# VHH binders against Diaminopimelate decarboxylase (lysA), part 3

Target 1, 379 residues: Diaminopimelate decarboxylase (lysA), of Deinococcus radiodurans (q9rtk2)
Amino acid sequence: MSLSRHALQDAAQRFGTPLYLYDAEELDAALWRVQRAFGDARIFYAMKANPNLNLLRRYAAAGVGFECVSLGELLRAEAAGAGGERMILNGPAKSDAEYAAAARLGATIVVDREEEVVLLPPGSRVLVRVNPAMTVSTHEHLATGTARSKFGLTPEQVPGTLAELRDAGHEVLGLHMHIGSAIEQAEDFTAAFARVTELRAHIGGLSVLNVGGGWSLNADLEGIAYEAHEAARVFGAELWVEPGRYLVASAGWLLTRVVGTKRTGRNFCLVDAGMTEFLRPMLYGASHPLYPMWDALATEVWDVAGPACESGDLIARGVPLPTPQRGHLLLIGEAGAYGASMSSTYLSRPRPAEVLWTGHDWQLLRRRETPQDIWAAEV

## First folded at step 4 (VHH)

Design b24 (from B9 with Q100T Y108F; framework vhh_5c3l_4)
Fold by ESMFold2-Fast, scan of step 4:
Structure b24 (fold): chain B 379 residues (1-379), chain A 121 residues (1-121)
Amino acid sequence: as target 1 above (379 residues)
Amino acid sequence: QVQLQESGGGLVQPGGSLRLSCAASGFTFSDYGMSWVRQAPGKGLEVVSDISYSGGSTTYADSVKGRFTISRDNAKNTLYLQMNSLKPEDTAVYYCAKDTWELPYYGFDYRGPGTQVTVSS
């Protein structure tokens, strides 16, 4: 069942705009595709893509773990019902509170730098993050600056760090790696996996190889899974993966309403959502599909602009749209990841509501904030 | 397997009324929003009215607001369009449609063969 025009109109009337919408069937379908491709691998949802507690509860119920990068995310995973065996704490700059919480919960901690060996709570369960981009650097890769990544250890540092962790009494499970984002093909992993598997001669077998995520919505999951399983086999390891965007992006939309139009050398469609609701276009130059929910032939090109007093507050540039009018609804696609999770209260604009289509009706996942919610913590 | 069958069209004088019906089968009718769309001679499709799965929400094109009323009977798997104060401009083939938001921008997956409405003296 896909979302109907009438279900979208109903959501706008009941919950207002701007509004984040999710489809339960699309969430389930994305998870099924990952489970089908990766088989016996353990899946940890990278909740930075969308940390809504109700979505986390759905993943916990399905046996999916969580990759967390903060104290708040660890506590969200706990609130969703996850046990520590289903939690990973990652991040290059962990706090003492984060180490303490991970230890209390029994979470697996990803060691990102050698200095962390002496900061870990006693008897921690650990993975060591290796940055294969630094070791696969050609003159091309050096020119692109990939060797400057702030994440992980070089392969040269890995054997010594593993030995220090074992000497300190920690439970060393294996390695973690994450090579980037928007990855479409198995070939994008081939060199990285080859460099990591060369470590087998120095470090022996592992219990776990965690290859992270970063898959494009168009990714060849079966090809990627095959290469990942082969890399894990070199170590005799169980495979772990950390999909985020792939699981939720296509299952979510941002519904906005046209507030007006302006013609000043360019055509502007002014909408009630912008950088404070959906930062991706401004921050990353991201392009998102747009679905006008009004009848007309698209005869002109429009820039879709938000309400912020910032020249860069644009959802889209130069897109063909039917002539918009005040009150028309516009749906922004692929907004389930890094949309609501990156929203802000900049300009004292309250965060939008979030709703889930269950196949028959809308379930409220997050109420719309009031302006007063924004300054409630000010004394 | 989705089947939609419209009825109730015909010739009517300006100012007259007609009630269209659409019998639906092959899907769980109560789970989907439904629409009435029309096509006048030589023109494109126009969405006339939409109704939510429960009947609690309805929308109308500006051209028909106040004159047309959409309704549904989920127990009978039937969609209705009550058309009052008909104008010559309402002359068109009327289709009922099962909604989707994807494509085309009208947002329907399936439509029936249509029923002709002619408004003339």
Scores: ipSAE 0.000, ipTM 0.239, lowest interface PAE 12.9, mean pLDDT 85

Design b25 (from B9 with Q100R G107D; framework vhh_5c3l_4)
Fold by ESMFold2-Fast, scan of step 4:
Structure b25 (fold): chain B 379 residues (1-379), chain A 121 residues (1-121)
Amino acid sequence: as target 1 above (379 residues)
Amino acid sequence: QVQLQESGGGLVQPGGSLRLSCAASGFTFSDYGMSWVRQAPGKGLEVVSDISYSGGSTTYADSVKGRFTISRDNAKNTLYLQMNSLKPEDTAVYYCAKDRWELPYYDYDYRGPGTQVTVSS
């Protein structure tokens, strides 16, 4: 972490808690690592990880495109200054408004199901999403009706879908794939890339192979990039990638303040952030680094609990911490992705502010909401 | 084995200047933030300045802000502290520290043997 104690204490004083913090140096470093590893590949930021308009403007200025999964995200990309050639519309359940917006903007549409061929606006730019792993469970789905994939077509469906799209007059650029999340090694892609490259015999060359994202923070980017470039080379295609979490997770933190403590069979450190600010621990059982900003030896384990009246409103369980006291600051790491973007106004709790460390001072990216902001749309 | 070796200390008149350097080895210098910390006679340790791994972010304690400048040369694995307008209260042993703080109390875990700075007539 490149943020100093002085900068963190200043942020708490000026902007209050809970507070989302981002570091410009860490954002730039993560993007540089991706650019260095993937070379001439086109990068499309998966903005679902963090859609803050100011972060999007930084990516647009760097020539980075955007992977969008809603009308709102397409409009955010437009507001950030992206042209349609830098936009991808993905998603399994697109609306007519989303198709219309993609066409207006000139965005590339990822076709996720055969039914979409007849729903596309005339002359759409398209990629077909293939899921090589779907073939493993196809027999069970047909036999029992219990196995269903939400995403993509089977490899066997791809040649027919490509032909249908071309016959309908669409500009077919190539294929899209996204094999999962928490990917660390090139070997995790090996079987998927082999399965997809087998299609070369049936479909010929492509203009684009988009291999998605889903890389862990510990990923071997150079190894993954090498295998991805080799797969694209089989088709004679330009490589596209869609990093989300990798670009922003380690560049963001959630700063919270201890409200009090409770000892009732377990030790509870009660903080002013919880499931409404940071859903990942409750939803996914996610573990995040914790950085107490007070001095003492960690002699006991604590459960870090939020303010919601929910038994599952825990940031962490059984973690060693120095004895907390009301007013102490606690920093939650790796919170730049799927943190603020998944926050809610549950219990009429307003969303926190978001600030960026520029290297010399804090820049406000999002003001703290008021309670009245929560019901402003109610009439 | 992390090794940090400070140099550049000495005796200087009030209002004078000194430049401290710290040679680092045993770790990938460019991956870590670095700090200068000091200990005045009979006092505890004070973190006077921090610098990020790239040098793009710096902070200073209020007591030295505007007078001291921290910098680094990642090609030479060297950390610097330019000290201007020195005051008697700046008299201390100055330590180079590997910063990458994960917990507040860990800022003292890796530091060099120190270099003495004395500001006196």
Scores: ipSAE 0.012, ipTM 0.499, lowest interface PAE 8.6, mean pLDDT 86

Design b26 (from B9 with Q100L Y108M; framework vhh_5c3l_4)
Fold by ESMFold2-Fast, scan of step 4:
Structure b26 (fold): chain B 379 residues (1-379), chain A 121 residues (1-121)
Amino acid sequence: as target 1 above (379 residues)
Amino acid sequence: QVQLQESGGGLVQPGGSLRLSCAASGFTFSDYGMSWVRQAPGKGLEVVSDISYSGGSTTYADSVKGRFTISRDNAKNTLYLQMNSLKPEDTAVYYCAKDLWELPYYGMDYRGPGTQVTVSS
């Protein structure tokens, strides 16, 4: 991390807390690692991880496309300067407005169910999403490639669906797959690729094989890339990939301030960020690195708790920390993905500002909301 | 064994300049961010400047911004602090520190013995 304690203190003073911080150097490094590992594969950023328009503009400028799952995300990609050839519309429950927008923009549509064949705009460019039906080692909310998943068609449904799409006059580019998020098991990826390549005997060659994303920050990216390229070669296809979390997670942090402490059977470090700013620990049981911005030896364990009136509003439980005091800054790591993008205005708490470290100074990417912003749409 | 050795301090008049150096050994210098911190008589530590592992990012305390410049030479495993327009308030022992981001992060784990800077008439 190129960010110093001094830069973090400056950010807190200028923009307040809680505050989302991004590092331009880390964003560039993550993209470089993907480009290095995947070579000539076409990269589509899965913007659900972080849809901040300023981050999208950086990716568009680098020639990166976008994977979108809503009308709003398609419009964000358009606002960022992407053409339709760099847009993918995915999702299990698309609206008529989303189909119409994808057609207008010339986006590639991922077909998730057979019923969609008759709902597609005429002459749509399509991929068919296949669920390889593999067991994955991840939280149930993050797993999309299992037998219990609501996403994609079974391998057995794929040949018939491809034929129906071609008969209906659509441009069938190939297949899409995505087995989950934050998956560290290389075996899950290689097994899923093997399941999909079995279809070669039934469907022939493809123009595109899109293997999605879901790589953990600790994944063997070069090994995964090798296997993905080999799977594409089986079909004679161009490889597409959809990194989201991998590109932004380690490039972002949530900066929070200690508001007080409490010792009632357990030690509580009370901070100004909670479930409304950073839902991941409560929703997924996610564990994140914590960096106290004050010097001392840790002599006790603390629960880091947010301001919401809910017992589950915990950022961390049972972590060693130097004794916190009101006003101390605490940095939450790996918060660039599924942090700000999942924030809410629950309890009428305004969403935090977002800032980018450019190498020399802070750039404001999103201003802090006011309480009045929360009810501005109420008539 | 990590070793940091500061040099370049001394007595200087207000408005003068000094250049501090820090020689690093015992670790891969180019893999770590580095900081300059100071401690004035009777006061706590103050981080005055830091620099990323590549030299591409730098920060400065408000008290020294525009007057001090941090730089590094990864080929020589050396960190520098160019100090211009020195003020009596800059009088302190200056420490070179390896900025280590580990959980739990309890500040800087490694620092040198320091070099004294005295600004007086």
Scores: ipSAE 0.000, ipTM 0.228, lowest interface PAE 13.6, mean pLDDT 85

Design b27 (from B9 with G33D D99G; framework vhh_5c3l_4)
Fold by ESMFold2-Fast, scan of step 4:
Structure b27 (fold): chain B 379 residues (1-379), chain A 121 residues (1-121)
Amino acid sequence: as target 1 above (379 residues)
Amino acid sequence: QVQLQESGGGLVQPGGSLRLSCAASGFTFSDYDMSWVRQAPGKGLEVVSDISYSGGSTTYADSVKGRFTISRDNAKNTLYLQMNSLKPEDTAVYYCAKGQWELPYYGYDYRGPGTQVTVSS
């Protein structure tokens, strides 16, 4: 059974709005595309994109590992049934508790700084993260966030760090790299791979080359996979990849309900979801497809605004929509990644429920919070 | 060719009842979810109710919940809307619609010409 308007109306009626929706077929299709393109590469889902425990259980059942950047994420991977050989601990500022948990679980630790060599538990399994020292091209609206230069060692630091790790008794598997975001073509990797493979003359062969993720939804996966496999071949290494957004973004939507309209020199469609449910438009200037679930001629443009008392609480600005009315449903697309995972309880607004379309019915993945859940930890 | 034809509209007093019918032809009626939508004077289209292809599942707009009942007879290729406790706010043209609300598509494949419902003294 396909995901129909009846199924969407049923979800709104049974679970309320705002509501995160996921499609099992789309999740499976995205994973299949990655598996087909990358062949025998080992896949680690970057769970920061969406850490819902039920989604993690689906990936664990499919043999997919997890890239984790916190103690909480390591514990989610464990709860999902992953073994340590299927876990990676990454991140530029790891805590002692995170090192201890990674050691207990047998996870692979990505070394981001030389200082970490003396902080690692004895006999740790490690990758060294290399920054190929490439110039980052940015648009104004994409300039917000963590700079690439914050992550990894320079190529010059890599041989010495590998030697220090081996001298300290750690199991050095190889290298990790992540070259950026919104990567569409193999050519976007070519210079970075060339810089990293030059290290072959200085460091010899490796067991693992992990090339990270950051692929756009329109990425040429076959081309990227070819270049990645060639880079791994230079080292004689097994290829690892860390897709996050690519696996879940297009498989998820945010369902919201029109609360009302306002016309004051501009047309506002007021909805029951905003910055507290879906931060991406405000934080990153992100544009998302909108699917009105009512039928009428689209004769005007509308700003879609959330309920927060913030001028920036806009889901979309100046979009053509059929005339909205109170009670109408509106879908926000490509919301499976960095949506629910970045939601907040700002203004004491409870976090939305999350549901999965199985092909025939809805499965509850996360219940809707109550207002009382928000202040339960206050004394 | 897909055809949908509504009937059963008319003038009724507040608190009264009407039963709308929609005769469907040109497609396998039992394979498709069906909907009733309405357009009140000076307003856009509102989805009133949906019914699954089998009749096993239904949904209703908050404005009509508890008052309207959608049903279907797959043997007769007919969709129904039983409207009870009618209010002046229910005054609208009511349309029968064959749904194809599958992402990335939204809206209706086909909609009938409509039947007028007027609730007044």
Scores: ipSAE 0.005, ipTM 0.341, lowest interface PAE 10.0, mean pLDDT 86

Design b28 (from B9 with G33A S52T; framework vhh_5c3l_4)
Fold by ESMFold2-Fast, scan of step 4:
Structure b28 (fold): chain B 379 residues (1-379), chain A 121 residues (1-121)
Amino acid sequence: as target 1 above (379 residues)
Amino acid sequence: QVQLQESGGGLVQPGGSLRLSCAASGFTFSDYAMSWVRQAPGKGLEVVSDITYSGGSTTYADSVKGRFTISRDNAKNTLYLQMNSLKPEDTAVYYCAKDQWELPYYGYDYRGPGTQVTVSS
């Protein structure tokens, strides 16, 4: 990160804390890395990572499509200027309103269960989601071992589902898969791709193979892209990918301010951001880099705690920090994904503002909510 | 390899002016935000002013706002601090600093040897 201490202090003064910060150059760099590695593959941004309308407009302008999992996300994609050919509706539990909106927009619908065949609007464009990690008994046609995913059909269900979709008059484009999260190496895909490509003997060629996303920020994108292109080649298919976290995580930070300190058996650095702004550490045990914006040698370890009346409202535990003082600024890194998108108004705390560093100045992407915004819908 | 060399300090009367310069070498100067930091006798380090890599944005400590102006010349790899209306409390060693915000490096990843500013009657 090449953002100056001045730019960060200016943002804190002008927009207040806690505050989400994004860097336009880092957003562009992440997209360029994906485009370079995947070549002619079609990119659909998984907006669940960060659905800010201004970020979506940047992706739409770059020709990037959107993977959506709700009515609200489809409407965000539409508001960002995307056409239906650049929209995917995914999700295991779609509503009738979501099917209707997808049909109106001309979006591609990912079929996650056999029951959806009879729920689809007439003439829907579809992909069938296959879970290559699922197994079934050869004896009793029952799942064996520990089936743990609520997503997708088994490979054994795919040929029958494709036939039912075609018989019902739908435009069957191909398959969708998503094998996990935090994937670093091509070898993590090898068995999954092999299992899916075995279906070629039963289902023939496809127009599209969508291999999803879930890549680590340290992922070998070129290796993953090579294996994905080989899998698509088996079907004669166009490759689609759905990066989310990879595109935005490292391009965003959460800026918080030290409220005070407390020393009661442990050292606590109390900050103005917590579970209501940034749920990831509490929900997933996630670890994020911290950047103190004050000058001193870090000689002690601190627990960084938020303002919620919850013992688990910790941003970090046992981290080396220079001695904090009230008013000091602290940056939380890799916060561009699943940060602002998962924020809440718990404790009637307003959601933070979001700003973008353009390389020259800060652009406001989302104003800070007021307390009155929180109860405006109460009648 | 990285070097920062301050100059322009000296003795000045209250109300006077000084212009500090910092010559940078050993890195791509235009890629980094820069700061002026000072240490008064018997006190800790104080960040006086920061400037972005492009020079498009600047900030100042409340103690110097309206009196000091930071600027840079990326073609000459030089950082400046124009100090006006100097006060005895501005007496300090002034350091040019290269900003770094990545763990495990907090604050500055490099600081120059400093230049002494003395404001005395």
Scores: ipSAE 0.000, ipTM 0.186, lowest interface PAE 15.2, mean pLDDT 85

Design b29 (from B9 with G33Y; framework vhh_5c3l_4)
Fold by ESMFold2-Fast, scan of step 4:
Structure b29 (fold): chain B 379 residues (1-379), chain A 121 residues (1-121)
Amino acid sequence: as target 1 above (379 residues)
Amino acid sequence: QVQLQESGGGLVQPGGSLRLSCAASGFTFSDYYMSWVRQAPGKGLEVVSDISYSGGSTTYADSVKGRFTISRDNAKNTLYLQMNSLKPEDTAVYYCAKDQWELPYYGYDYRGPGTQVTVSS
């Protein structure tokens, strides 16, 4: 499906800006690509990428499970209609309330550290997270499978931890791993899988091998799937995967409106969205495609800047754009993941609305906050 | 099916004015952004001006800003370009263009045959 200029103008008119847009056909296409590449693997959507209840209900209806890292995310999965067999609780610093909720729901708990063995509710269903101690081609804030990561046990700790969990009466399903983000090549996974499969000699077979996610939008999914299935085969295990960004990033956009321009040594295109709506460029140095909704010539470079009183409140630096004018619309692409989910009310700026293109009309997924919504909990 | 036919070009002296017209047929004119695009001898295409489906939004290339005015009449399926204070640098073939503005595709999916504008003493 494609979004027409008419549909985009209609969205801006009906819902205002800034505005998160999603395309139902692109969401379905991304899921189909994962299902095609990974075959019989069980898919658990990493909802940290976008936890909107309406998106979660679509995944639950398709039989997709959820990877959760908080009490709030477990409760979102429950509200979306998922059973515990479709829930995973992960995270390095779980609370007692999170353990209790996971037990109540029957969720699978990922054990991230040895001391968790004595904190688990009786008879918990568990995976043990192994850190293969590999280097990955990703930003440091997104890397999880390196020697410096705060996540997982070393391979040397795994056999002892599995034995302790079984001795304590827990149902040990297998292993979990997650090596990073923006991974394009099977080779990044091949080395990690080789490291983990060496454990076969010490721990025997497993029921589950969960290899996480972290795939870029340009990833060789078939190559990665082949290596992942071979690793699972070494243990005789069912394969589980946890895509997040891959499922939603390209299916979402942030629509913003030009507020004005200024030329003071540099050309600034000032827009009504910034770090409070879309933190990724500031936090990760991320570059996103920009689609000006005006067809004039791009003869100059512009910095696209948000409304916050922060020097780093930039969506883009030095990008060629047609000369902007107040009222022009600008689309920010690949904004379906870690956009709305990381938005804030900093400076008492309300969070934007979210809408879904169904192929023929817009469906409201989240209403725009009012400024008063921001301080409604203050007593 | 889509047809665009420009008219109104000609020879004019520097400082003069011309009004170009474009008659559109074969599509729902009021559903599309429309543009004027020009090509000077030995140069690439330059987008001169565009106009939203309702006429509520317009843009202009820096080279023509303040001199040219784009407008449309949706009842007549006609696009206009009023060109004032013409310069020799404005000499080009001017094309009426229907924009293809759908993700993932952008650009002009149809242009008319063009009308020649010559600014010379």
Scores: ipSAE 0.000, ipTM 0.162, lowest interface PAE 13.9, mean pLDDT 85

Design b31 (from B9 with D50Y; framework vhh_5c3l_4)
Fold by ESMFold2-Fast, scan of step 4:
Structure b31 (fold): chain B 379 residues (1-379), chain A 121 residues (1-121)
Amino acid sequence: as target 1 above (379 residues)
Amino acid sequence: QVQLQESGGGLVQPGGSLRLSCAASGFTFSDYGMSWVRQAPGKGLEVVSYISYSGGSTTYADSVKGRFTISRDNAKNTLYLQMNSLKPEDTAVYYCAKDQWELPYYGYDYRGPGTQVTVSS
């Protein structure tokens, strides 16, 4: 069953605002789309998009693995019930504690730099991250597959690094790549795959080719999957993929309440959520769909602003909305990824509750913090 | 599922007229308010008109008031927009939209694919 206006009003009354809400049917639908497009590929959820333990438990129950980039994320995957065969440790600057935890758990470690060969625990299960040195049409902070990226080895370094890892006694499974995020052009993936498959002449076959994720919500998944499978076939490899944003973004919303309005040269709709709840618009210039839960006729444009005393604390600029009034509910879409996961307690504002629509009722996934929770670790 | 299909767009000269139609299916048309929404090149969405479920109440954006008329035929599940005295500024893709009700299908799934209106000499 779809979420109704009544269900949203019920959530606001029961749990307060601002409130993160997720739809179980949409989470399942997004995973089904990936499984349908990629067939027998292994899926590892990039939990940086949304690390809520209850969402992780749902993915673990479905046989989905996890891509982790910190000790905390490895421990979340373990707490969700994942075994090491379903864990990947990635990241350019791993700590000794992260290597130790990966070894204890039996996780696959993605080698990002040659220096790591001597830092790896004995008998580590590894992939080597290759930077295909591509130019990509994405925000610079999110680009990872460019010649100037801090991530991965150059193609020229790969054969030597694979040999060093094998000589050191590690289990070398294959290659990892990730060219960026929010990429809409299928050609960027096709070109990157072509660059990586050129290595076949130098390194032979692989057990695994991990092509990462970074798909926009409008991406041609079937076309990408076809090209990814062809690339894996060149190496005789099993295909692995790391969707994050794609799996959870459209399945989550941030429910806000209008605090008031201001008309001083521009029209401002002031809401009870901002940069501390939802950083993406300020940090990345991200645009999100807005759904007013009051009259349908929108004759004016409004800037939607949060409560922080920061000029950049804007959720949206110049968006058509029916005239807002204090107490009205405004829903922010595509907020399931890099929303709650990037929230902060800046200004001593407690983090929002998170709830899941099961199809018939709300399930609490995370209680709302109190202000006292924020300073509980202060002695 | 909800389906909305616009028609009647095209190229017209300034001062000309066009009549847009929207065929609705997949829901009880007579139970819902309906809107016409437009998007000009490089601009955001603008709601230009609204009509209540019965046709008894209508509203218009100030930019189109006095020039556009919204109407509906509940027996034919069809929404109309009569556009008179067209201006170059009216150039946009026009969408019909069902009153938003259910997640996750707000917005996109409740708009039709649109019909292009171009006002130029």
Scores: ipSAE 0.000, ipTM 0.169, lowest interface PAE 15.6, mean pLDDT 85

